# Ledger of designs, part 9: VH-VL binders against Cytosine-containing mismatch-binding protein 1 (cmb1)

Target 1, 199 residues: Cytosine-containing mismatch-binding protein 1 (cmb1), of Schizosaccharomyces pombe (q10241)
Amino acid sequence: MVFAIRIRQFHTTLVSAEKNGLQKLIPPRLKTIWNQMLVETKGAGNGPERFEMIRQKYKALTADEIQKYKNKLQEQFDAEKKRFMETLRSFTPTEIDSENRRRSKEAHSTGSRYYRLRHPDVPKKPSSAFILFYKELRNNPKLRQELGIPEAISTLVEETQNASKAWKELAEDKKKPFIDKSKALKEQYDKFMKEAGFR
Below, E stands for the ipSAE of ESMFold2; O stands for the ipSAE of OpenDDE; V2 stands for 0.75 times the mean of E and O plus 0.25 times the DockQ between their complexes.

## First folded at step 6 (VH-VL)

Design k4 (from a4 with heavy chain D55N D101G Y102T; framework fv_denrakibart; at its last look DockQ between E and O 0.02; V2 from the best seeds 0.00; counts 0 for: pae E 16.0 > 2, placed apart)
Fold by OpenDDE, look of step 7:
Structure k4 (fold): chain C 199 residues (1-199), chain A 119 residues (1-119), chain B 113 residues (1-113)
Amino acid sequence: as target 1 above (199 residues)
Amino acid sequence: EVQLVQSGAEVKKPGESLKISCKGSGYSFTSYWIGWVRQMPGKGLEWMGIIDPSNSYTRYSPSFQGQVTISADKSISTAYLQWSSLKASDTAMYYCARFGGTWSYFDYWGQGTLVTVSS
Amino acid sequence: DIVMTQSPDSLAVSLGERATINCKSSKSVLYSDNNQNYLAWYQQKPGQPPKLLIYWASTRESGVPDRFSGSGSGTDFTLTISSLQAEDVAVYYCQQYYSTPLTFGQGTKVEIK
């Protein structure tokens, strides 16, 4: 009886540690020289003095030094990105999706932005028939004209609304190509997911 | 009119100290960096270093690092180049020049100061 | 260090003829952020300080005659005097200010043939 309890504690601690890793996982960002200098000068003075110090330091850099600095920051970013992707690969798509749902809920409750994680080896989810239609609508002036949708739309919101209306009003025979395409893409996606062992 | 006026010619012996000057006029002295350039007799131009008169930031060429000191007195719009101990090899024309911008070209030059070091 | 190499070392040109001076840098002096070449040209007449002619490889300094022009990018640059005048007898220097130490070419002496 004692041996079964220890295995469960190790699994819960590993799952908890692993879950904790995914929860803290944030996509890396390319830092600017200014951002890097802000980090390096942390504690060196008050806000205005610190900014002036950084300004002077930056001013003292030659073009070559600036370029070298940028290159270094890029290398760091690339390394972090690689680690980030490797870390993501250690999680299942299901775990990542679960985390995304958690993040989404939290973001909605707090009004904060969240980063959606994607498994690097999992293809993008196939587009819905509507999304395919919308993409076509954006790129096909003839289609827009046929549907009575003006080319010059003032806002993305209005464009999306017009597209949604157009889709709802679209005859079934005109929807069919998009629906069929979406289905085909989904079948391909599902096949891939199955063959890759993700489902 | 922008002008850089340097101190007069110097004749010195090895081991002596020397400080030459470059006075700027016709512009905001603290708004532009000043550089020093050496030209040995019959030779090309060698950048020695620069100074920001506003905060006394200095940067030297590696070849002149520790060999000379560049300074400025912004109250009198004057930059300086100094040696603690001159060598015969320091015989040259020395120019001060204004940077047209930060880490840029030299748009205005002094008339030069001839330094002769001989035994 | 970026080494600046000029060619030729000396040039004899007839009055009214074109003079061409080349300058090569051991490293590119083109800065990608602003797409500028950190290169200048100077004229030095005997007994005088250098005078700025061209900056950013091709921009003529105020007061410099139109017969002077700069061209090139990256590592290869050219100063051209379209029609040589008597007052153009001088030593010409290219200079990079892309990196420290700032470096000059060895100079090209221009004489009248």
Scores: ipSAE 0.741, ipTM 0.940, lowest interface PAE 0.5, mean pLDDT 92
Fold by ESMFold2, look of step 7:
Structure k4 (fold): chain C 199 residues (1-199), chain A 119 residues (1-119), chain B 113 residues (1-113)
Amino acid sequence: as target 1 above (199 residues)
Amino acid sequence: EVQLVQSGAEVKKPGESLKISCKGSGYSFTSYWIGWVRQMPGKGLEWMGIIDPSNSYTRYSPSFQGQVTISADKSISTAYLQWSSLKASDTAMYYCARFGGTWSYFDYWGQGTLVTVSS
Amino acid sequence: DIVMTQSPDSLAVSLGERATINCKSSKSVLYSDNNQNYLAWYQQKPGQPPKLLIYWASTRESGVPDRFSGSGSGTDFTLTISSLQAEDVAVYYCQQYYSTPLTFGQGTKVEIK
């Protein structure tokens, strides 16, 4: 009896502490050289003067020095990502899903964005019909020409906007191949998730 | 055929160190986590901890944190459980078992390693 | 921690009769988003390692006789042996895998009357 009570109390306390740590967990992001230089020049000035100094320092970097920055930043990111993934693996998939639900509810009530966590052993969601269409549009010049999309080189934002407009205007019978493929991928994903226990 | 083959029974004295092994075969060893489960004489099952052999990620049950070390050598498809200083209360059967997925049920079990610690 | 409590601790059943083992968790192991019960049952015969019988509360593992069935949801689960055979003499454990730490019930010893 005493043994069982001590074990339960210890487990309960540790789980609570780990759950609180989960609520604070934020995915790492690969830093840019610019952002690293912002860190390195903290306190050197404010506003446009500091940014101009950073711009000049960046412009003065040799290709070799740029690569050294990139390598260092990548190494730091890889280490941070490894620790982050190990931390996520310390929680069950259901604990991760519960935390994401909590974050979603909080974000909805405050109108803010949030960092969704993904358990490393759960596969990514299958592509939606629109995403499949976007991928096809991006890699199929004939389809772009058929839909009257300009061949001009454009920004990622403009590419997304063009794809979204084209999708909204696309006839339902032309959407059907993408909808059917998305459904098939979803069914395969759902089967895998059930077999792996991540309903 | 999935098999987990554990090292043989051990008779030790209090204060001695010990490392027992669990060799997996018949499956991709690095694709599944390995858990360790203790069963004291005449008692039930207690989860001790886990290891992901692909990256050596480990996690311990709070009851065993700091009491044992779980490790793996993926080059020989082997997981380990070790004590730096055994106590008489460590006398038990120790099983390794494979998860059916991450943080899941145990679909395959080793034959067990009996560890006896007596003075 | 989720405490798993089995009842009875021991039961004796006549050959060919029904054996019923209950398992109660201190917290729900049903995750509403996927509607799954994160519960498994194991059989441990004397001198042998445990063997998986049931997972997801009611899914029978391959090679397990159909006389074994699992039922229940949330906090209350049942393992049923519809017609007890001599080879079913064992200790049976439930286990939750809803959250860490993973925990087992204390076990139920099944004997022939």
Scores: ipSAE 0.000, ipTM 0.485, lowest interface PAE 16.0, mean pLDDT 84
Fold by ESMFold2-Fast, scan of step 6:
Structure k4 (fold): chain C 199 residues (1-199), chain A 119 residues (1-119), chain B 113 residues (1-113)
Amino acid sequence: as target 1 above (199 residues)
Amino acid sequence: EVQLVQSGAEVKKPGESLKISCKGSGYSFTSYWIGWVRQMPGKGLEWMGIIDPSNSYTRYSPSFQGQVTISADKSISTAYLQWSSLKASDTAMYYCARFGGTWSYFDYWGQGTLVTVSS
Amino acid sequence: DIVMTQSPDSLAVSLGERATINCKSSKSVLYSDNNQNYLAWYQQKPGQPPKLLIYWASTRESGVPDRFSGSGSGTDFTLTISSLQAEDVAVYYCQQYYSTPLTFGQGTKVEIK
């Protein structure tokens, strides 16, 4: 009993601490020189004074100094991205999926977007038949014409609406190649996941 | 119309102080950086330093840091190059020149100020 | 520091013939962000200040005759005078403005043969 309580409590504490870290984990972003100068000048002067200070500092940089600054920021980003990836690898794919589910629900309730995490060692889920059709439509001007869609690529929203309508109206025999390809990719993915132990 | 007019030739003795000038006209003086370039007799061009007249920001070549002072008075559109104690090795033609932007090429040059330092 | 080396130190060219001056930088002066070479060429006639001829390696300054052209990228640059005129007798300097200190080549003296 006592042993069971201690083991459970200890395990719960470690899982809770790691889960807390996962909940705060966001993908790193490559900073611009301007963004970095904002960080470095935090608390210096009021907003307009700080803005002008940064402007003057930036103006004083040579092309070589700008290049070195960008290289330094790139190296910092690469190091942060490496640590981010290593942190993701310390969690199981199931733990990451659970966190993504939590983030999705929270985003839905708040109306905001969320940062979806992906385990580095897990291959991307294969495209659905519709997504395969969508990609073909983007690369095939003749297919677009046959379906009454303008040759010129439009906004993502309009492309998605056009593709969705076309897909719903497409004859089943013309959908079959995309459905078959999607099933084959899904079978390959499932086999890999099972054999790799990711499940 | 854009002009940089420099002060006249100077003949000085070692140890004397000197301040030469470069007056800009025909453009917005504070919108362009001014650089100073030395040319020793029979030699090539050496960049000495620059000034941003809008905020008096200066940057010097390492070879000239501490040897000269560059300044500007934007109220009279004039840049200056100054020595506290001249040496015979300071004998040269001194040019002021306008940058086409920040850290760019020199698009307009003054006529030059000949400084001769001898005993 | 970026060292600028010109070749030749001097050349004699007949009127109407092509003059070619080379400039080599010890480090690339090509800035990847804007794909521009931070290289300029100046002409200095006896008793006169330098005059800008070319900037960004190949852009001719307003008022400069079209017989003057600049080419090259990275570390190797060329100034070409397609048909030398008597008024072109001068010393020509390349200059990098990629990094401080700003540096000039040693100069190339162009004379009539």
Scores: ipSAE 0.340, ipTM 0.759, lowest interface PAE 3.9, mean pLDDT 88
ESMFold2 (binder alone), look of step 7: mean pLDDT 94; pTM 0.951

Design k5 (from a4 with heavy chain D101S Y102M, light chain S99K; framework fv_denrakibart)
Fold by ESMFold2-Fast, scan of step 6:
Structure k5 (fold): chain C 199 residues (1-199), chain A 119 residues (1-119), chain B 113 residues (1-113)
Amino acid sequence: as target 1 above (199 residues)
Amino acid sequence: EVQLVQSGAEVKKPGESLKISCKGSGYSFTSYWIGWVRQMPGKGLEWMGIIDPSDSYTRYSPSFQGQVTISADKSISTAYLQWSSLKASDTAMYYCARFGSMWSYFDYWGQGTLVTVSS
Amino acid sequence: DIVMTQSPDSLAVSLGERATINCKSSKSVLYSDNNQNYLAWYQQKPGQPPKLLIYWASTRESGVPDRFSGSGSGTDFTLTISSLQAEDVAVYYCQQYYKTPLTFGQGTKVEIK
């Protein structure tokens, strides 16, 4: 009976820890070398002295050393992201949505922002054909040239205006790949939502 | 037709290791999660854990965390449940079952593998 | 954890009569956003694996006879067999999939009177 009591107490603690983990879970962020140096130099003199130390340390780095630091930070980010995604997958979609509602309500009442969680295995809401086209324009200099749009990425407002005008004037046969992809993504999403009981 | 075929009955002694299998056929193996369910003699059903064969992601019930290992080999459409050191209390029928959708009900079940652990 | 409690533990019903099995969850398994109950029912005959009967509380699995029906919402659910047949002798389990860990009821044994 004593052994059974200990197991129950441990189980209760684990369940509580999992709930607390979900409530505080936020997406990891890729750190810059400067951010990392700020962490490493915490407590090393006053603010001006600390920033001067960081500046001197950064200036002393070779190109190879800079690349090595970036690689380490990327590795750390990838590991944190993997753990973050694995944690999300340990909860049901309804648990994730319940937590998002709690966060939304709290953010609304405090006037702050919150990090919305997404279950990795739940398909993302499908992008429209126009949004897929917009994204392609950003990553395809040749397509921009063909449509008379400057190769250099402009402000959000100008990019949106240029993409909207180009899409509106685009021949149907050139729209078709984006329309077809959007339809395929929507069919996959609709099938999943139906099978998961969301419709 | 969708089928889950499990390995045959096992008789083991305490302290021995064991790995049992569940082979899926008639569907895209990597498109569905596989769960393991224990049924002790004369008792009900207990969920043990799940695996996504597409990336070998596993999630265990708290009661089974650290007691068993779930794995899968997608090249041969097979999921596994293994023990490093069996106990007499592991004597049970073990079922593999396919999720109908993620984190849902089980739509297809294997025939079960009876594991008997006795000295 | 969500605890699933079934009643009765065993039920004896005459052939052709109605069998009613109840399942209660310690917390609601109704999701407000889609108005769905994350509850399933399984049938397990002696020496066989469980078989899915009902999912989403009231949706009958393909190939399951019309005499089986599921009802209820939130925390209280019922599996009904409208006219018990000899082949329906089995243990019936409810399962919630609203929250991890996934949990089953203790089972209800259905026998012929």
Scores: ipSAE 0.018, ipTM 0.622, lowest interface PAE 7.5, mean pLDDT 86

Design k6 (from a4 with heavy chain S54E D55N D101S; framework fv_denrakibart)
Fold by ESMFold2-Fast, scan of step 6:
Structure k6 (fold): chain C 199 residues (1-199), chain A 119 residues (1-119), chain B 113 residues (1-113)
Amino acid sequence: as target 1 above (199 residues)
Amino acid sequence: EVQLVQSGAEVKKPGESLKISCKGSGYSFTSYWIGWVRQMPGKGLEWMGIIDPENSYTRYSPSFQGQVTISADKSISTAYLQWSSLKASDTAMYYCARFGSYWSYFDYWGQGTLVTVSS
Amino acid sequence: DIVMTQSPDSLAVSLGERATINCKSSKSVLYSDNNQNYLAWYQQKPGQPPKLLIYWASTRESGVPDRFSGSGSGTDFTLTISSLQAEDVAVYYCQQYYSTPLTFGQGTKVEIK
């Protein structure tokens, strides 16, 4: 009885420690020479003056100096990205999903943004038929023209309204390719998840 | 971490051409749309247009259609705003800005490029 | 085009007092499918680019002090600064992102009296 309680407490502590490692994980970002110069000039003048100073400093660099600097920043980024990916692979997709839900809840409560994590070996969830149609519509000027939609891309609201209206008016036989594609992608996703042990 | 860095101030004469730049860093450049906003001296903000860096699709405000060209080079994470022939009325501060979610509000802004066009 | 109109054009408020800025759109910016208002507020200090304060009419951007709040729906929106601080002296702009062309209000200048 006492031993059962002790074992249970140690188990919950270990799980919490593992989850804490994931809670601090954010994707690395590639630094640019401009980013580095912004850091180095922190507090120097107002925005326009500071950036003019950075422009002048950047223009003074030789082609060789620029390339050497870029190479160093790229190497640092590649190493950070490799470590980030390896860390993600040490967690299950379920653990990553749980962390993303925690981050989403915290962001909602604080009004802030969050970094959404993705397991490197898990394929993206399959798109619905409507989303496949929406994506096709965005990338196909001919289709937009045939459906009376302006060729130039607009705001998310206008694009969603246009796609929704077009989808509702589209004949069932014209919808079928998107419905069939969505079904096939879902079956492939489900098969992968089962075979990889993520289900 | 997310930054938009614009090219430096320009002093030009009417009739000259000009191309200014906006370099994004610290994020996936092709995953967000870039907009350009004009602010004339002592005046408010005017949206000029947007570009999707992934496919170079552009949308212009009717007031700026045919007056400027917006382009992007995703290989170097840079967007551009270009005039073929400047007018004195183009004297303004020009900002580039990233759309925050999809392509909606502007969550990150460049520092601005001051363009002065005078004889 | 959706026209955004702010009021007042300028206001002077004593330190620690409430400042209220209104923004009216000529057309509703409420999208029925997601029940979201496509409206943002920006702060611009002299010599600086605009800074995002509020998006989706009432969501405060990360790092923005809690004295800033947005409210309203449809066509009538308000930005409130509950207790004006010296660093809040700036021009404030509302912006709709419901439809193109994207449009801004004319701006409201907030000064200390």
Scores: ipSAE 0.000, ipTM 0.432, lowest interface PAE 17.6, mean pLDDT 82

Design k8 (from a4 with heavy chain D101S Y102H, light chain D33Y; framework fv_denrakibart)
Fold by ESMFold2-Fast, scan of step 6:
Structure k8 (fold): chain C 199 residues (1-199), chain A 119 residues (1-119), chain B 113 residues (1-113)
Amino acid sequence: as target 1 above (199 residues)
Amino acid sequence: EVQLVQSGAEVKKPGESLKISCKGSGYSFTSYWIGWVRQMPGKGLEWMGIIDPSDSYTRYSPSFQGQVTISADKSISTAYLQWSSLKASDTAMYYCARFGSHWSYFDYWGQGTLVTVSS
Amino acid sequence: DIVMTQSPDSLAVSLGERATINCKSSKSVLYSYNNQNYLAWYQQKPGQPPKLLIYWASTRESGVPDRFSGSGSGTDFTLTISSLQAEDVAVYYCQQYYSTPLTFGQGTKVEIK
């Protein structure tokens, strides 16, 4: 079974190597001046001595020097973000989803958090009927009045609870426009994913 | 701890523009709505409008829609009330007020800004 | 719009006596789901901004003396000052927050007799 084993082994090796390249990829973050000084002072003294060194150095900066530093850090961030996005585009949406599943499983087993990767060219998933209803309630005082719901000048938690209660009690004929809109948005999303080769 | 500090009194002529401010401190500015209330000399309280500083979403009283603009700059925890062209009938005390943690009632008020419009 | 109507417009009460202020809304401000009345009371002394006294029709704000109490439900509300003190001389306003536009009563002036 040399031929079957050889093909399977070769294919498995390529897939594994590609997955390994994606495994450590995390989004860049905009560095603060403090973060940058931590990098620049790596190996200088012990932790407390290093932090005191950074504090003194930061305190000595003028407003003009602070602004120049921030501008340079922004330029570095923009370049890193561009490279990050280009790297994501080199993988398929399926490969990114597989890596996200691996990260989720590892985070659960180690008790750690993880960063979920997103393919730059894949659109966000369409809103559910309830989310469309929730958004309509915020912007439609007449609908709130018809349903006996007070104005949306409240905490997010209270507004979500009120919308959830109203949705559960809403007559089926009143739900239908939101259900139909959600279905139409999902059909548009599915069509795009198929035409773009993502499914 | 919680404070709303408003800008100082204004004396203006009809037709002039004006922008008054309300600065919040001692709390998370974007977690609460800011409302504006007018009180004409010797009269009661009139709600003008309200803003959510987190996304600048506004609602106005029909009586004030198109007469004033409410805005906010969350980076400096400040809300604004603006007129493009003042009228003598705009002479009043203007209060900003924060809504409480549960629904819309005014739990903290600014000291007020007196606006006098006369020729 | 919900119209708020207070009565009386003015009230003179002797020190230590009971003061009663009424507030009527043109529509119910009771939300059946949470069984709450979206009604507040404010006190305004001369030269000062309004101060919150009561919310949810009957809940006293922190720091408000217990001689102040709110009652009522739906469309008919009452603010009671059980034993009037000199510092209670003020104009009192009811306010609904059930729907926009937010509306206030015209105010009730409380004076010492």
Scores: ipSAE 0.014, ipTM 0.492, lowest interface PAE 7.8, mean pLDDT 84

Design k9 (from a4 with heavy chain Q65K D101S Y102Q, light chain S99K; framework fv_denrakibart)
Fold by ESMFold2-Fast, scan of step 6:
Structure k9 (fold): chain C 199 residues (1-199), chain A 119 residues (1-119), chain B 113 residues (1-113)
Amino acid sequence: as target 1 above (199 residues)
Amino acid sequence: EVQLVQSGAEVKKPGESLKISCKGSGYSFTSYWIGWVRQMPGKGLEWMGIIDPSDSYTRYSPSFKGQVTISADKSISTAYLQWSSLKASDTAMYYCARFGSQWSYFDYWGQGTLVTVSS
Amino acid sequence: DIVMTQSPDSLAVSLGERATINCKSSKSVLYSDNNQNYLAWYQQKPGQPPKLLIYWASTRESGVPDRFSGSGSGTDFTLTISSLQAEDVAVYYCQQYYKTPLTFGQGTKVEIK
């Protein structure tokens, strides 16, 4: 060739967007009003001046305005958490576990912490019917009242004994939902663990 | 007895919409994911996507994202595959199949729905 | 994407003889934590839906005859039919479920010689 033309080439190594998303994925955190005000005032003067601005702004808020602000931050957090969970569900449990292993190994070598991801669809170790009942009892004042159990516990031993006695005496039709749920959770867990080789 | 029963064969023209169904019976429908697999005439199997009937979460193969919509109605234990505008290239056998365990192999298959799109 | 490649595309075997089908994945489907291969095999007879034969590379599905066996690890897998019967005439597919998108091999047609 008599004439030579300069050629510029770009070469990129693209990894899947999913893999890149997983490697940097961390759970969202609910922001406080103070944290949000720090973001909003980032460009406003030096540290002491900025903190005084935040103090004055916060002091000027009424109780209703504080609640409105908290509601907005909660709404934002809920949307971010939904996206976070949807991203996790887009990967297989094996891909999540592989990423956790990478994070653990890297954290161990650098002495840092890491965020351990959990796949939303991987079943947790199944709770027995009694444990499911015990948890419901803790969060259901009406159920406690119906079964004659005090609203407050004096000791963990006493609470466990009260729950155990109530479970033993509970009518079969009222036990059935807990028994059915426990059985379904156990079947899903056993199938998943055995087939995937996790024991 | 676990069964997946699909809707009958369809003959459509290009541009028409279509929604085919897959009804599960003999098991807890919301406890298993349902996948859709396409098989073009004389060709192999292509995974299209999945749905979790318990919350209608869907995941699509990149090749099928935006081409079809997967949905489910857990009140009648039925999953759906839908096209807004069919093309001749959509002519294929479509199978629904149940995941044996989350993100795994397909343990039970429907009988298939043949979709023919021609002018 | 993990690409699954089967060999041969078609295989003619005499009744009673051994049939061997190979499947290669472009990336390992062996997970080191549980030492499991995320690989399944399906049989599809003409006019029928696919039927699960093998999962986790070597576990035979309930009701599948013991003449069918799966072996291999990592990227190289084999489905073996120890003594071919007339009802085994079908197309066989391997599938990985290690990562999305789920992918199948192109299929191997087994017919009587």
Scores: ipSAE 0.000, ipTM 0.493, lowest interface PAE 16.5, mean pLDDT 83

